# VHH binders against Uncharacterized AAA family ATPase y4kL: the designs that were tried, part 28

Target 1, 330 residues: Uncharacterized AAA family ATPase y4kL, of Sinorhizobium fredii (p55530)
Amino acid sequence: MARGELMKKLLASYGRDEDFRAVAEQIIDEEEKKNNRVLARTLRKTLEAGPQRTQSAPKALAPLIPFPEAAADFVERIEPEHNRNDIVLSAANVRVLLGLVKEFRRADEIRQHGLKVRSKMLFCGPPGCGKTLCAEIFAAELGLPLFRVKLDRLISSYLGETATNIRKTFEFARKQPCVLFFDEFDALARTRDDSGEHNELRRVVNSLLLFIDNMQPKGFLIAATNLDRSLDAAIWRRFDEVLWFDRPEAAMIGRFLKLKFKNVPVAFDPARNSAALEGYSFAEIERVCTQAIKAMIIERRKQVQERDFNRALQDEARRRAGQARLAPMI
Below, E stands for the ipSAE of ESMFold2; O stands for the ipSAE of OpenDDE; V2 stands for 0.75 times the mean of E and O plus 0.25 times the DockQ between their complexes.

## First folded at step 20 (VHH)

Design a1 (from y1 with W104L Y107W; framework vhh_ozoralizumab_d1; at its last fold request DockQ between E and O 0.02; V2 from the best seeds 0.00; counts 0 for: pae E 19.7 > 2, placed apart)
Fold by OpenDDE, fold request of step 28:
Parts: C-alpha cells; structure tokens; sequence
Structure a1 (fold): chain B 330 residues (1-330), chain A 121 residues (1-121)
C-alpha cells in the first residue's frame, strides 16, 4: 500500500486502538520491506513506548449519567471485576459476541444504510455456566456500564405499578448507552404457568416483552434464563441473538482449569482431570479449584497437589448428590 | 356502553361474610373474563379475583385464596364475590372489572363505581 494510503488509514483509525495498532504494524512492516530498518525499529519502539493506552476499559460512561431517582430502585450497577481472559466460551459464542462488538462499533454506519443494529440478547443455559459473567465481560468490552434489573423490586402487588416500574427501568436504559441485564428472566417467564396466582405476573411478563420489543437501546439488553425448553417461542423472537451456555465439555473444562490455576503453583496438570468434571457447571468446577487451592494454603504448602484437587472433587460430588436428594422435595 | 354496577358492600365484623354482586350490561358478558379488584384507603388497586368467560376457571391471589369465591351467572349477566372470614385488611372499595381486549395494555378496560366493604369490630 502506498505510504499515503497507510497514513490515511492510520489517521482514520484514531480512537480505535486495535485498528490503529494494526495499521501501525502494517506501516512498520512496509518500512521493513523497504529495508528502512532504522525507521521500522523506531516506529516499533514508538508504538510500544506510546502510552499503552491501557485499553482503559472504556471508562464506563456510567459515572456521568445521573441515575434518575426513579430508576435507582429498580437497577443495580455492576462494576466489572473480570475481563475476557477470565471466561471460557464456546467458539460459537465467541464468534457471535465479537460480531456484536464490531456491529456496535459501526452502529452509525449500519444505521445509515437503513439497517438495524442487534441489541437484544438472550442467554440460555443451566445455572453456573457463565451467563452473568459473560454479560459483565461483554459490557466491559464495550465500555458500557452494566445495570442489573432488580426483578423483585419491579413486581408490585398493585395493578399497573409493575408496568410503571418496568417503564421507568426501560426509560432509564434508553437515556444512556448501557447494558441492561435481566438475570433469572425465567423467574418471570415461569409465572406464565397457569398457577391461578400469577395472572398478574403474566401481565407483567407481557408488559416486559412489549417493552423489550419496542426498545431501541443505545447499548444492549441481555436477558439470562436457566430455562431452555420452556421458553415461549414468542420470547425468542424478540431477541436479536440467542447464546447458549451449556455445561462445558472436556476441552472447555481443560481450558477453564488452566485458567483457574494460571497464577497458582500446581504439582500436577489440572487439565488431566477434565474428563472427571464432565457434567459439572463452571461454577461447580470453580469451587473444586478454589477448595484445592485453599487446601494448599491451609497446609502451608508451596504447590497444589493432585490429592487436593481430588479431595475437592469428592466434596463437590457429595454436594451434587445431596442436591439431587433435595430436588424431589421442590 | 359498558356498564358495571356493584352492590352488596357494607359494614361487617371480622370473621363475617359478605356477598358482592355486579350487574353487567353493554357487552356480551359470557365472552369476557371478569375481575374483582379492590382499593384500600391510601393503597393501590389490588387484584382480588378472576373468572373466565365461561366460569370454568377462577383465580385468586394468596391474600384472599380460600376465603373469597368468585362466580358468575351468564344468564343474568351478573358477577358475584362471596367473601368469607373477612379481615380488617379486607376493608376497601371493591370494583367489578371487565377484561381488556388487550392483555398488554391493561387488566381491564372497564370497571364499576365500586362498593365499599368495611371490616371493623
């Protein structure tokens, strides 16, 4: 590419750190190809010395938007504690999420073409499979504040009040770029079941669905559900994307174990135990890891031993068995 | 024009019983679910009971379940609410309401003027 075109691209990439870096690297490569090694080295050094724009997690534009007093009761801001390196996702989910991020970044251009931007996501899967974590990380990647909806606060025994509360919540979300997160969305959806007590809840759900359908967020709406099969088809149609959070397979478990022990001295290969953890959720696996690490600490050892892991696994298995005993009682 | 006229309210002692009636006109009564709702002083509107158009299905909130019974006579275009074991917290204006054509917009599109039920010793 002509030096001028690369310069144009570089300037055009201003504010897009990844793109900027990519173009900068191209420029450096071009200079290397031209045998301008001194210049290439200098440019590389400059690129590296440039303030690692700590991808300042897009400073959550969040602090500047005064919580409308009215919505403060219905939403909770979640501060990001995790990043993309803290989660293991399926290839499919990664692809979809990356696509959504790209789309979000080019939203204005997309809209100029008269196309809608995907902004509504449904996360489906068993509990403990990383839905909430994914929402957090996704929001962080976008540099958007994450607001979790307090469903218990939304629901009122008084007619019309719940709808009002929902409206306030959505109005809040429309006022600022954010990720609005409905955790345990199935708690609302289950209420559609004919239990005579829940007509109000059904209406609430319908109202909520209506708002979801009509919402054009400046960011994203994410609903997480533990229910796979019981969701009304009508609910699915209202979301632009559906992500499945299944229990991890051995390969994913291996990656997860590697991640959890990344900064912990281990005397064994945790990934060797991946098969033994099939059927467990990420949350359950995490408990196993944590317990193993705790054992090391308690015994003042320098490394986690395989026996620690195995014992932790046994304990988790016991817990699981106990839960299974209680299931018929619910 | 849809008309709903409630009757049967009054003063009753705790543990007492009342039967409310609602005379409906201006619409095909049997084609619509009907509701009883109530509003206590200083409180919002509360759903009390629901009955399907045919009368085959009834629903109650936990607050009145087992004590209140909704029924209807489609031949007479009349809705009923039998209230037993009344409590002071049941004190409210009770309204008969017609289901709305849209489940998304409101619970009901019409309600009566209400009848006052006072439960006091």
Amino acid sequence: as target 1 above (330 residues)
Amino acid sequence: EVQLVESGGGLVQPGGSLRLSCAASGFTFSSYAMYWVRQAPGKGLEWVSEISGSGGSTKYPKSVKGRFTISRDNAKNTLYLQMNSLRPEDTAVYYCAKESGSYLASWFDSRGQGTLVTVSS
Scores: ipSAE 0.345, ipTM 0.742, lowest interface PAE 1.0, mean pLDDT 86
Fold by ESMFold2, look of step 20:
Structure a1 (fold): chain B 330 residues (1-330), chain A 121 residues (1-121)
Amino acid sequence: as target 1 above (330 residues)
Amino acid sequence: EVQLVESGGGLVQPGGSLRLSCAASGFTFSSYAMYWVRQAPGKGLEWVSEISGSGGSTKYPKSVKGRFTISRDNAKNTLYLQMNSLRPEDTAVYYCAKESGSYLASWFDSRGQGTLVTVSS
């Protein structure tokens, strides 16, 4: 490599300490090969005199801004454990999410044309269909910290305290690029007015909506709800995108089963069960898979047997029947 | 020019009863929902009760439901709070407040000077 090319490589590595050190060592080695020993020694001393931090950063992205003590009462940081290969999404959702990623990466160009970057998303669908996992993976793919809002900590019967808690949470998120995530937003957004016990929740929702209207996040705001049709239509309009997380159809179930057994020896083709699992949530299907794998481990077998899967499926069917007994009839 | 004047506070023993009044003037009283809110010493404002303009709908938080009753007399432009089975934690300055039309602003813009209720033995 020519000396000019090494200098360009060094400049290109600015801000990436591991890359910088690797290029710096390559430069030093090249000078040693040229018998420029005084220069090589000088360069090594200069490199070693630099910052002497132990720079074994974790694989997970470190936060850009330290987590302040006051915000710890209202948010929790979610460490990413998953990537895009760990989730099954509809083609429509993949297209929307990829568009949002591309838009975020080109935000400066979009703003140069006087346009706003989409930043507020509503995830809708039944429980256990991947909304939280999707938010985690989305934040990880963007390289942004994920903060989950503790909605139970925001609620107060004291006037002004709830609004102050909400403001502190949004100001924390506004100071840094991040994904701010509101899980189970539907508990707060009901439109029925016959319950006096929910008056404080209506105050919280109205306060949140006002802050959402006036906030422009440096990353994204995501609200997840388990209800799709019971929300006030005005709530939907306050988000730049609405993504639907339905229960999977057979093709998606087949992909999910292959994913869940990919590193587990099996004595059967799990994808043959896809049709039998229609109507189940991803969380329910995952429980079937997990229980079947546990049965292999507990019985000290080398492969998951089809009988283990079938028993887990029967157990899940019983749980669904039990949950139907407890669910309100509509 | 909206005026809300609370009265009826005082010292009462635990388990006792007290009735608060709020005289309203400067607006069409029957057209607005009205609230009682309270502020315990050293604490923030707490919602205590709500009544519709007609008086046909009342609402309470769990902390006072079944013990407190809000009512209004639209002919006298007066809001009431009947407080029964009083507890030491009910000790507070009680304010009446008018619906302002803004959810966030309704608790800070239109209230009186308050009346002190002390529950102790």
Scores: ipSAE 0.000, ipTM 0.194, lowest interface PAE 18.5, mean pLDDT 75
ESMFold2 (binder alone), look of step 20: mean pLDDT 81; pTM 0.818
OpenDDE, look of step 20: ipSAE 0.222; ipTM 0.666
ESMFold2, look of step 22: ipSAE 0.000; ipTM 0.109
ESMFold2 (binder alone), look of step 22: mean pLDDT 81; pTM 0.820
OpenDDE, look of step 22: ipSAE 0.048; ipTM 0.429
ESMFold2, fold request of step 28: ipSAE 0.000, 0.000, 0.000; ipTM 0.156, 0.109, 0.080
ESMFold2 (binder alone), fold request of step 28: mean pLDDT 82, 82, 81; pTM 0.827, 0.830, 0.816
OpenDDE, fold request of step 28: ipSAE 0.094, 0.078; ipTM 0.516, 0.453

Design a2 (from y1 with W104L A105G S106W; framework vhh_ozoralizumab_d1; at its last look DockQ between E and O 0.01; V2 from the best seeds 0.00; counts 0 for: pae E 19.4 > 2, off the site)
Fold by ESMFold2, look of step 20:
Structure a2 (fold): chain B 330 residues (1-330), chain A 121 residues (1-121)
Amino acid sequence: as target 1 above (330 residues)
Amino acid sequence: EVQLVESGGGLVQPGGSLRLSCAASGFTFSSYAMYWVRQAPGKGLEWVSEISGSGGSTKYPKSVKGRFTISRDNAKNTLYLQMNSLRPEDTAVYYCAKESGSYLGWYFDSRGQGTLVTVSS
């Protein structure tokens, strides 16, 4: 590791307790990786005996852990582009996420009492309802790197190589504090037309489940599925928490519209459209907002007009009708 | 440590009034915008009111505008919500929340324990 960079970051973080703690924990982890267990334990005790600090939302830190070349084929590092101000979550989801953050921050104390720390989450819900965005923001708020698993690259290998590739991916994640993210986890079980492909995909799923069962993440593992019934009930029990990402109700849509137009001049009240947008995903609603804003910019107007929003909504309704044409083919 | 303690909830008849209070400590109260949010049984959190740090700017959703008034006393570190013309749909646990610079942040670390308001005949 670049010890000089860690020392610089430690000194730069003096006035910020959470930043200091994050860097100190990296130093301790580095010493553990070097088999300096006595030193690492001493540093840990020193850090835990330090002055009490006020609990706060964690900050995203610059990436301190380099991206290993050995894992590059099967994982992608996701650079944070969003923060907690960019998402609307249900109260239930916020409560679960807060509990997970609190557990992570006090993990050593919990383990000293012989208890497990929750580290494996399943995100369920239709596409475009914020699962990937939530994983990004969660990792950023914890100051952890986010690595997305490239499932298509894992599957396109010879069967024996597939198991090796999965193992490499989990060994990569096991060696560092991170959020490991499996998007479209249920995609592997969707094919119904080819018995040969069905058997190969089933073996991949079984291998992944075995690795998930045996993994002890230093951060979190998140699997996202677009279908809540795509996995059997036994699989649900393997995750420590399940978060539901439903299509928003009118109240959540209203909050989302206020968020999307917060810094944009408007000639109408976008929140009054909340009921008309019920049944749409957040991604679809965002597209309506974005297209309305683009119309203002393209036409060189000072504010978004209601006609811009209505046209964008009509275009989105057309896209939904086109998606209905695709449904019978699946 | 930031502490927010809500009080003043209770049972009230439709058309009645209540005044909620929130005692704040552990931060420079006047430097932050403050919020009231509510959670009806089985529903998500709903924004109810916002007031700037100075108290000079207030905002309300249409569901409560004209009926609810947010105010603050920066000398006493206290936030208030005057609720008039109460309706059964206003039944909820009401939370005082501190600005933290993000939507997720005021959900996570910057609200009190809540006070129950029940509007029933």
Scores: ipSAE 0.000, ipTM 0.113, lowest interface PAE 19.4, mean pLDDT 74
Fold by OpenDDE, look of step 20:
Structure a2 (fold): chain B 330 residues (1-330), chain A 121 residues (1-121)
Amino acid sequence: as target 1 above (330 residues)
Amino acid sequence: EVQLVESGGGLVQPGGSLRLSCAASGFTFSSYAMYWVRQAPGKGLEWVSEISGSGGSTKYPKSVKGRFTISRDNAKNTLYLQMNSLRPEDTAVYYCAKESGSYLGWYFDSRGQGTLVTVSS
């Protein structure tokens, strides 16, 4: 293959690590064939020295069950990018999740005793507090594939199709051990309360809830919602466990900050600033950290300075204040 | 037995108007919300309009809002759909449908045989 074509492929593979590596190896091989041994060796060394994203993502032992074509339109497989070390959880959530994992592993034994295994979880909390990340890591910990339900596609404008789509989705989930994840479940909950919504949507939501109630997954069903108080009691009863993802306390913030700066040279102790970040979501705190790191890079410094962090925090505080102005005065 | 009989369909030019009627029998008409739905060739059933049992509340999808008007005469057990500013994309078989008491599946449990509306220049 002409050097130019390989370069095109290499550039096209940017962001796809496996593809990138494959193309890089081809380039190296070509150089070797051309007796450019020094270059080939250097390229190989460079490729090996690159941040080995330890794809030790536990090979999801779950055989790639071919997506039944029918459900592919309504579910998206989420590949795990994170592990247990990438999340900070409350002690309560950790306890509950570990219990669920243990229960799952002994599910057959539990069922033999005539007991039901917990399989439906509701994640509640403000946006940016790690609900989606937790679902991902939980699935990974179990060695189960994670499927996100595409609610927007599930709800069809055509009559009768939505119910069919829902059925297909749940049938899919029943056929294989998996984690079925409903993100933004509050969108559905709001539909039930909104008197302005078409009766059709209410029915769809009710149908969905019925399916959730009757479903016995081989894995887990997880619904994530940003709403806490507005959720219908009927929804709560359908879930075996409820996990609360509150804004982190100072101690959790400290852990999170340590995590975010773990691989970044810093000239200060990030955890000392934990109190200043109380009331912020993990996502917001992450932005602060990221901006501080960017400042280091932009200024070509070797370490993140405390001033970088403080400036980033000020910027985030400003952003938050702006959002509060837009929040409808309930 | 629930019976719904649609009428009033036909050929109309773009920008034209048409009024559909549905004669209902076999149930207490005023106790149920009624719907118009349509099915274009090769497409699924699309909701077109909804009216409450009393006629006090109406709903429309964005596709027909401002152009179509649903109404009912409970004394005559008749449902109406006034269609104005018709477009070629409105070409479909139009059905009158009765509200279902079930939240499973369809919004309605009964529909008529339909009436064909063709919008063509």
Scores: ipSAE 0.029, ipTM 0.373, lowest interface PAE 4.1, mean pLDDT 85
ESMFold2 (binder alone), look of step 20: mean pLDDT 81; pTM 0.825

Design a3 (from y1 with A105D; framework vhh_ozoralizumab_d1; at its last look DockQ between E and O 0.18; V2 from the best seeds 0.00; counts 0 for: pae E 18.4 > 2)
Fold by ESMFold2, look of step 20:
Formats: sequence, C-alpha cells, structure tokens
Structure a3 (fold): chain B 330 residues (1-330), chain A 121 residues (1-121)
Amino acid sequence: as target 1 above (330 residues)
Amino acid sequence: EVQLVESGGGLVQPGGSLRLSCAASGFTFSSYAMYWVRQAPGKGLEWVSEISGSGGSTKYPKSVKGRFTISRDNAKNTLYLQMNSLRPEDTAVYYCAKESGSYWDSYFDSRGQGTLVTVSS
C-alpha cells in the first residue's frame, strides 16, 4: 500500500512531460509484471490526471527559489576559453565533428526532407585525453552555450528524486539551443555489476537513458565516459555518434608538444620525445611541459633545457607508479 | 509470478532493534541482487541496503551504515534486514526489492507491499 502511494507521488512529481511520462509508464509496467493490476490502474489514472494534480507535489514550492538559481543547482555554464587551434584531435574525430557542424547549420532543410539531424554524441576514452576540451570547442564553433551537468547533484538516495533532478536538467536545456554535457558517464559499462558500489549511478544511468531516448535537443547532447571498449552495446545504440579519445600516438604527441611550447623558448626539439611519451594522456604530457617551463622560470634561464623536460618526465613516471600503488582507491 | 512478502515491522522505541524479513518466491532467488528501500512519510523512496546474489557483497548508505545489516538465506529464499540503534528518522515503510532482470526496466523489477516501522516514544 505504501509502495502504491509512493508510485503515485513519483508520477505526480514528474507531471505530463513526455520524458517523465516514459519513466512513469515504466514504473506502471513493473507493477503490472508483479500482477498488481488494481495498483497499476490507479497509478495510470494518476499519471493521466490534469495539471492540477501535478501541482500538489512538493514541486509547488519551486516558486520559492528563483528560476535561474533552481536550474543552476544542476548545471554549470562553461564559458569558452579555447578555440580549434588549442586542441589536437585525430583526423577521424575532426571529420565526424565537421560533419556534425555542417549538418547542424542545415538542420531545418534536412528536417524538411523528413530526415533526422544527428544531435546525440558519446565521447569515450581514458581520462585526460581531451573529451571536455573537445566539448567546449565544439560548442564554441557552433556558437552555442555549453552547460555541464553536475552529476553529483543529480544523484540521490531517494529513487524519485534522482529522476526529478534529471527532469529539471532536461527542462532547463530544452528552453534554449545549447550543448548539454554529461561528464563521467562511466556507470554505463557497469549497469549489471552486482559487486560494485554503483546503485546510485545505475539509477542515474537508467533515468538518463530514458530521457535521452525521448529528448530532441535544439543543439547537442554529449555524454563522456572514461571507459574504453567495455560499454554495453545497447547504450551505444542510443547515440547518433561515438567518438574515441584514445591516448595519443607519437605523431599526435609531437603536434601537442609543438603546441605547448609554441610561445616558449626551447633549447631542444620537444617533438623528439614523442616516443617516450606514448601511453601517457594529454593531461599528463601537458603537466610534463608545464613543469619543464616552470623549471626554466625558477632557475631564471632564458630557455627550457632538455634536462628540465627529462626531469619533468621522470617525475611524471614516478607519479604514475604512485597511482598504480593506489589503484584500488582510484 | 514474482512474490515478495515483507514482515517484522512494528512500533519500537528509539535505540531499539527490529529484524525485517522478506519471503521470496517465483524466481531463482540466489541469481539476483536484492535491496531494501524505504519511504518515510511525505518523502521519496530511499535506498537502504543492497546484497549480491551470493550474499558475499553488501552495501549501505551513510545514513544507516554500522546500524543496519542486510543478509540473505538462499536455502530459505529469505532476505533479512537487522536494524539496530533505531532513530525516529528511520520511521518509514520498508520494502524489499529484486534486481531488475532487464536493462530497459526500472531500477527494480519488482518489490513487495512493504512493512511499516515506527520509531517513537
């Protein structure tokens, strides 16, 4: 009985929005699977209730919080600080991204021909390999605001609250053309793991997948995950494009080193170190570069010496060895 | 048909203990992770504990860790929740829930009708 009351409360909290209706119908379907036909029928009637019923939830207290602040609890506006010249991308990724930009520019014409415009992307790859930076630059190239979802604010120990938080986030994004960015979507690869501490993330993933299915963005939705090829194929199907952000190969490392030392005097060719840096993320390589530059500044030298770079590389190798010692914690 | 029947709820004083039971039938109990969830008056559904199918892994939110213990007896198809050091804020209807068997279903495939726990003087 209290479960049935909870289900009605959950459905009333979601209102008539098609996203929340899909979640509500899933809950009703679960009750029908348990052969609770009377409860399922009651919940279905509650779902179909008019707007007056949806106003009876604690959601009516939302007017006590100014509209922009209520939305800001779950999203962060990211101001562009970078452009296309600040990133090194694979040729394959550049090709896909350019195609998406061209498609977006002609979206109205494409839709007039009865065709869909790609709008949902999954960025995959290890941490520190440019996923967030790429999302920033992509939004800037489109002239769209970038909103990063605060995933920790979506998670709740209350099942209905997680779905409500997700609904508020999508409602905010639907009011404007934007790039909505979900970082750390890693629970996608662990949705069936009984032995992990992934229950809160699993709730988030299940709810997000339902909203992603039903969302038609005015701009783009980007989800980023740090997991490589361990994603469930059913999750991949929900996205229009999947972009891979692997650790860089030597050629990409060489271009990245040239970029990082472009405005800094150097006594050596940094690109000669490309092979030694294979296996490192772009973030790790950047730290090597910045530490080498700092050594020049601290020692009041006129240019970065190769010994500064080699010491910074050795220090980064030491840090990686320390990370391996902490693997169960990270 | 999956059936989950909770029992063991009641009125208890603060600091007291209760043991909840959930009798499961209609599925291969040992193959599924099981959960306890609760709903306090006027609040949403809150996750309380999780136990793996084998019983070898248990999880708790900070609000109950150290006070509540989930367990299962796969031979008897029964899930348990031992609740110690009960507080008035633990007052809720407690449900046992079965892990979803389908990725596309809700977080919980099914749950029982619940058992009321009231903690008050």
Scores: ipSAE 0.000, ipTM 0.233, lowest interface PAE 18.4, mean pLDDT 74
Fold by OpenDDE, look of step 20:
Structure a3 (fold): chain B 330 residues (1-330), chain A 121 residues (1-121)
Amino acid sequence: as target 1 above (330 residues)
Amino acid sequence: EVQLVESGGGLVQPGGSLRLSCAASGFTFSSYAMYWVRQAPGKGLEWVSEISGSGGSTKYPKSVKGRFTISRDNAKNTLYLQMNSLRPEDTAVYYCAKESGSYWDSYFDSRGQGTLVTVSS
């Protein structure tokens, strides 16, 4: 293959580590064939010296059970991109999650004693407080595949199809150890309270709840909701554990800031600004950090300055104020 | 035995109107919500309209809202569907259906044989 074509492939593989390595190896081989031994050796050394992304992605212990075609339309596999070091959680949540992991690992022993294993979790809290991230990391920690349920696809305009779709989804989840994740579960819960919704939708929601109640997953079912008070008591009772993802306190913010600037040169201590960020979600704080880092890059500076952070915070505060104006005066 | 008999279907041009009727028997008509549903060729059963037992509440999907009107005459045990501004996509067999007494098993416990509505130029 012509050197130019290999170079194109190499550039095209940027961000795909395996592909990149494969193409790089091809280039090295070509150089060896051309008797450019010194170059080939140098390239090989460079390739090996590159940050070995510890491929130790924990080999998902669970043999990738072929995704049953029937559920493929309703679930999406989420590949883990984060690990336990990428999230800041409350002590309470950490305790609960660790307990769940331990229980899962000894599930057979627990069942032998005639006890049920906790397998259904409800994540409650405002948007941007790490519910989805926690689900991802939790699944990864367990070595289980994470499947996000596509609620929009489950709901069909055709009568009876939604129920069938729900059944298929739950059947899928029963067949293999996995984490089934319902994001924006409040979208379903709202339908129960909205008198304007068709009776069909209410029935669908009730059906879903029934399935959740009767489900015995080999892994976990996680539902995430932005609504806490509006959830029917009946919904809460269906879950074995409830985790609260509140807006972070100053201490948590400090940890989060340290995490976000861990690999970025800074001319200030980000954690000193923790108090100023109280009331903000993790997502909002992340935006502040990102904007500060961008400022450094744009201005060709070597370090993020405190002024960059402060400016970013001001911008985020303005954004938040705007959103408050749009919030329906309940 | 619950019996539902639809009538009034036929061929109509786009933009035309049609009125369907459903004669109900074998149950206390006024005690049940009634529905119109339709099934187009090769498609699933679609909900078209809902009316409460008393007739005081009606619901429509977005697809027919503003064009279709469901009504009932409890004295005559008859359900009606006035269809206006008909479109080719409204072509289907239309069924009258009775609400199910069971919340979990099915939406409807009884449905008629249907009446064909064809909207074509």
Scores: ipSAE 0.059, ipTM 0.540, lowest interface PAE 2.1, mean pLDDT 86
ESMFold2 (binder alone), look of step 20: mean pLDDT 81; pTM 0.818

Design a4 (from z6 with S100T S106D; framework vhh_ozoralizumab_d1; at its last look DockQ between E and O 0.21; V2 from the best seeds 0.00; counts 0 for: pae E 18.2 > 2, grease 24.8 > 24.2)
Fold by ESMFold2, look of step 20:
Structure a4 (fold): chain B 330 residues (1-330), chain A 121 residues (1-121)
Amino acid sequence: as target 1 above (330 residues)
Amino acid sequence: EVQLVESGGGLVQPGGSLRLSCAASGFTFSSYAMYWVRQAPGKGLEWVSEISGSGGSTKYPKSVKGRFTISRDNAKNTLYLQMNSLRPEDTAVYYCAKETGSYWLDYFDSRGQGTLVTVSS
């Protein structure tokens, strides 16, 4: 076998001792065929010694064996609270998501033809534009559990431990069809510009990219990033689909306002405010709506008045301008 | 074959200094980021510093920032770690290591034999 192919297979077997040993034996056999008997003996001695030379009996070393409870430390199950009626999506995103659902439901037939099913998605766009909500609804539509990766639990200053934590996370995901969700993936990407303060986060990014390349999920892997359209090509190429979650335009804002006031009496046409909300995220618009509704309740009125909405909008505009509580004090 | 040989370890009093060296061979040294890692008694491997292939970028964890300085001489294929203001907590075996295709050191990476640094009175 080509030496490069064996090295790739060896790296792909990381964390799977039987697979690793099988590939390592192939490498050793290949070196014997080349009459490199000194090298082959050295490699075999290294393989037999293993990465740890201490006894494995102490309880302090027991966390190196993967248990379901240990893997659960790295993920959080997100309980479904929403359905497709709770989100406004672009037509382009709806078409992609529906295609992925159809492909997943026929995955066995597709694989029988020697084809790969799409299973790795990147959600891109500014914060508050529906990426996490979309992942929740997508998992619910598939009938799959959604697990959010706890990025802070993956990080360790001890070498090899971060890769082990990532391996445990992927092994947890491999045991069941699920949606594995990496929120705030851009926090990892941003550390490449820091002066060493986030070396642990860089370790997570590099390890994740390696494991993403080598994983075939039983369900889906979704990464969400808040970066603008200047996405690093190395990250982009690792995914089968990229979905854009832009700030809404007026038509989408109108649909969102109708959604938020659907079961609330209003004295005005919410769609009238669509143009005033251009440039806002869905999360910001939602806060305007909820504050307007709260004003109705607090003032004991029968319906939301346009002045309640306009005041909430003025408050949100102030928050967007970056007014800080401490700035007037200093 | 990649070879890395560390030297310069020894016994030093708290507050003292040591300079570690790592002689590299078997690869184009200037093309790879290099770093130092350490293993304290009873603990796993901990990264200590990183330097880019050109030497233009260095990185340190908070535990050693301001006290340790990594450097390299690409003409001599040698990596250095200057350790100042040493503390008993710095007692460990120090290894130099070569970058792979990933930032992370795995057991499949090339690393040296290590050099022992002991900080005590």
Scores: ipSAE 0.000, ipTM 0.226, lowest interface PAE 18.2, mean pLDDT 74
Fold by OpenDDE, look of step 20:
Structure a4 (fold): chain B 330 residues (1-330), chain A 121 residues (1-121)
Amino acid sequence: as target 1 above (330 residues)
Amino acid sequence: EVQLVESGGGLVQPGGSLRLSCAASGFTFSSYAMYWVRQAPGKGLEWVSEISGSGGSTKYPKSVKGRFTISRDNAKNTLYLQMNSLRPEDTAVYYCAKETGSYWLDYFDSRGQGTLVTVSS
């Protein structure tokens, strides 16, 4: 391959470590063939000295059972992009999650004693408070594939089809150790309460709930909802554990800020601004951080300044105020 | 045995009207919600209309709302569907269906043989 093509491939593989390495090796091989031994050696050394991203991608313990074609329309595999260091959780949630992991690892022993293993979790909290991220990281910690259920695809205008789709999805999840994730589960819950919706939707929701109740996953079922108290008690009872993702307190905010600026030069202590961010979601705080970092880049400065952060916070506050205006005066 | 017999289907031009009837027997008609459903060629079963046992409540999907009207005569054990402003996409076999007492399995426990409605210029 022409040197230019290999370079193109190398650049295109940026962010894909395995692909990058493969292409790099090809380049090295080509240089060796050209008798550029010194260059080849240097490149090899450089490749080896590069941060070995510890491929400790937890070896997906379970050979990915080929995704049954039938469920492909209703579930999406989410590849882990984050790890335990990328999330800030409450002490309570950490405790519960660690307990679940331990229980999962000794599931067979537990079952031998005639006890049920916890496998169904409900994530509750405002949007942007890390529910989805937590599901991702949790799955990764377990070494289980994460499948997000496409609720919009499950719901069909054709009678009986939705039920079939739901069944297929659950059958899929039963066949392999995995984390099945229902995002925006509140969309379904609302349908149950809305007297104006067709009885059909209610039935679908009930069907789904029944499946959740009867399901014995080899892994975990996680449902995420933005609804707090409005959830039907019947829904709550179907889950083995409930995790609350509240807006972060000052201490959590401080940790989060440190995390977000960990690899960014800053001329101030981000954690000092934790109190000012109380009431904000993690997503909102992240926007503030990102905007501050962007300011540094735009102005070609070497460090993020406190003024950058403050300005970003003001902008976010303005945005939040605008959203409050749009909230229906319930 | 629950029996449902649909009638009134036929060929109609776009914009035309048709009235379907369903004769019900074998159950207490007024105690059950009734439905019209349709199946177009190559498509699944689509819900068209719902009416409560008493006839006091009716529901329609967006696809037929404002054009179709479901009604019932409990004294005659008959369900009706008035279809106005018919469109080619309304072409289907139309079935009368009885609600199931079970919320979990099927929407309907019984349906008729259907009546064909063809909307074509």
Scores: ipSAE 0.067, ipTM 0.547, lowest interface PAE 2.2, mean pLDDT 85
ESMFold2 (binder alone), look of step 20: mean pLDDT 81; pTM 0.823

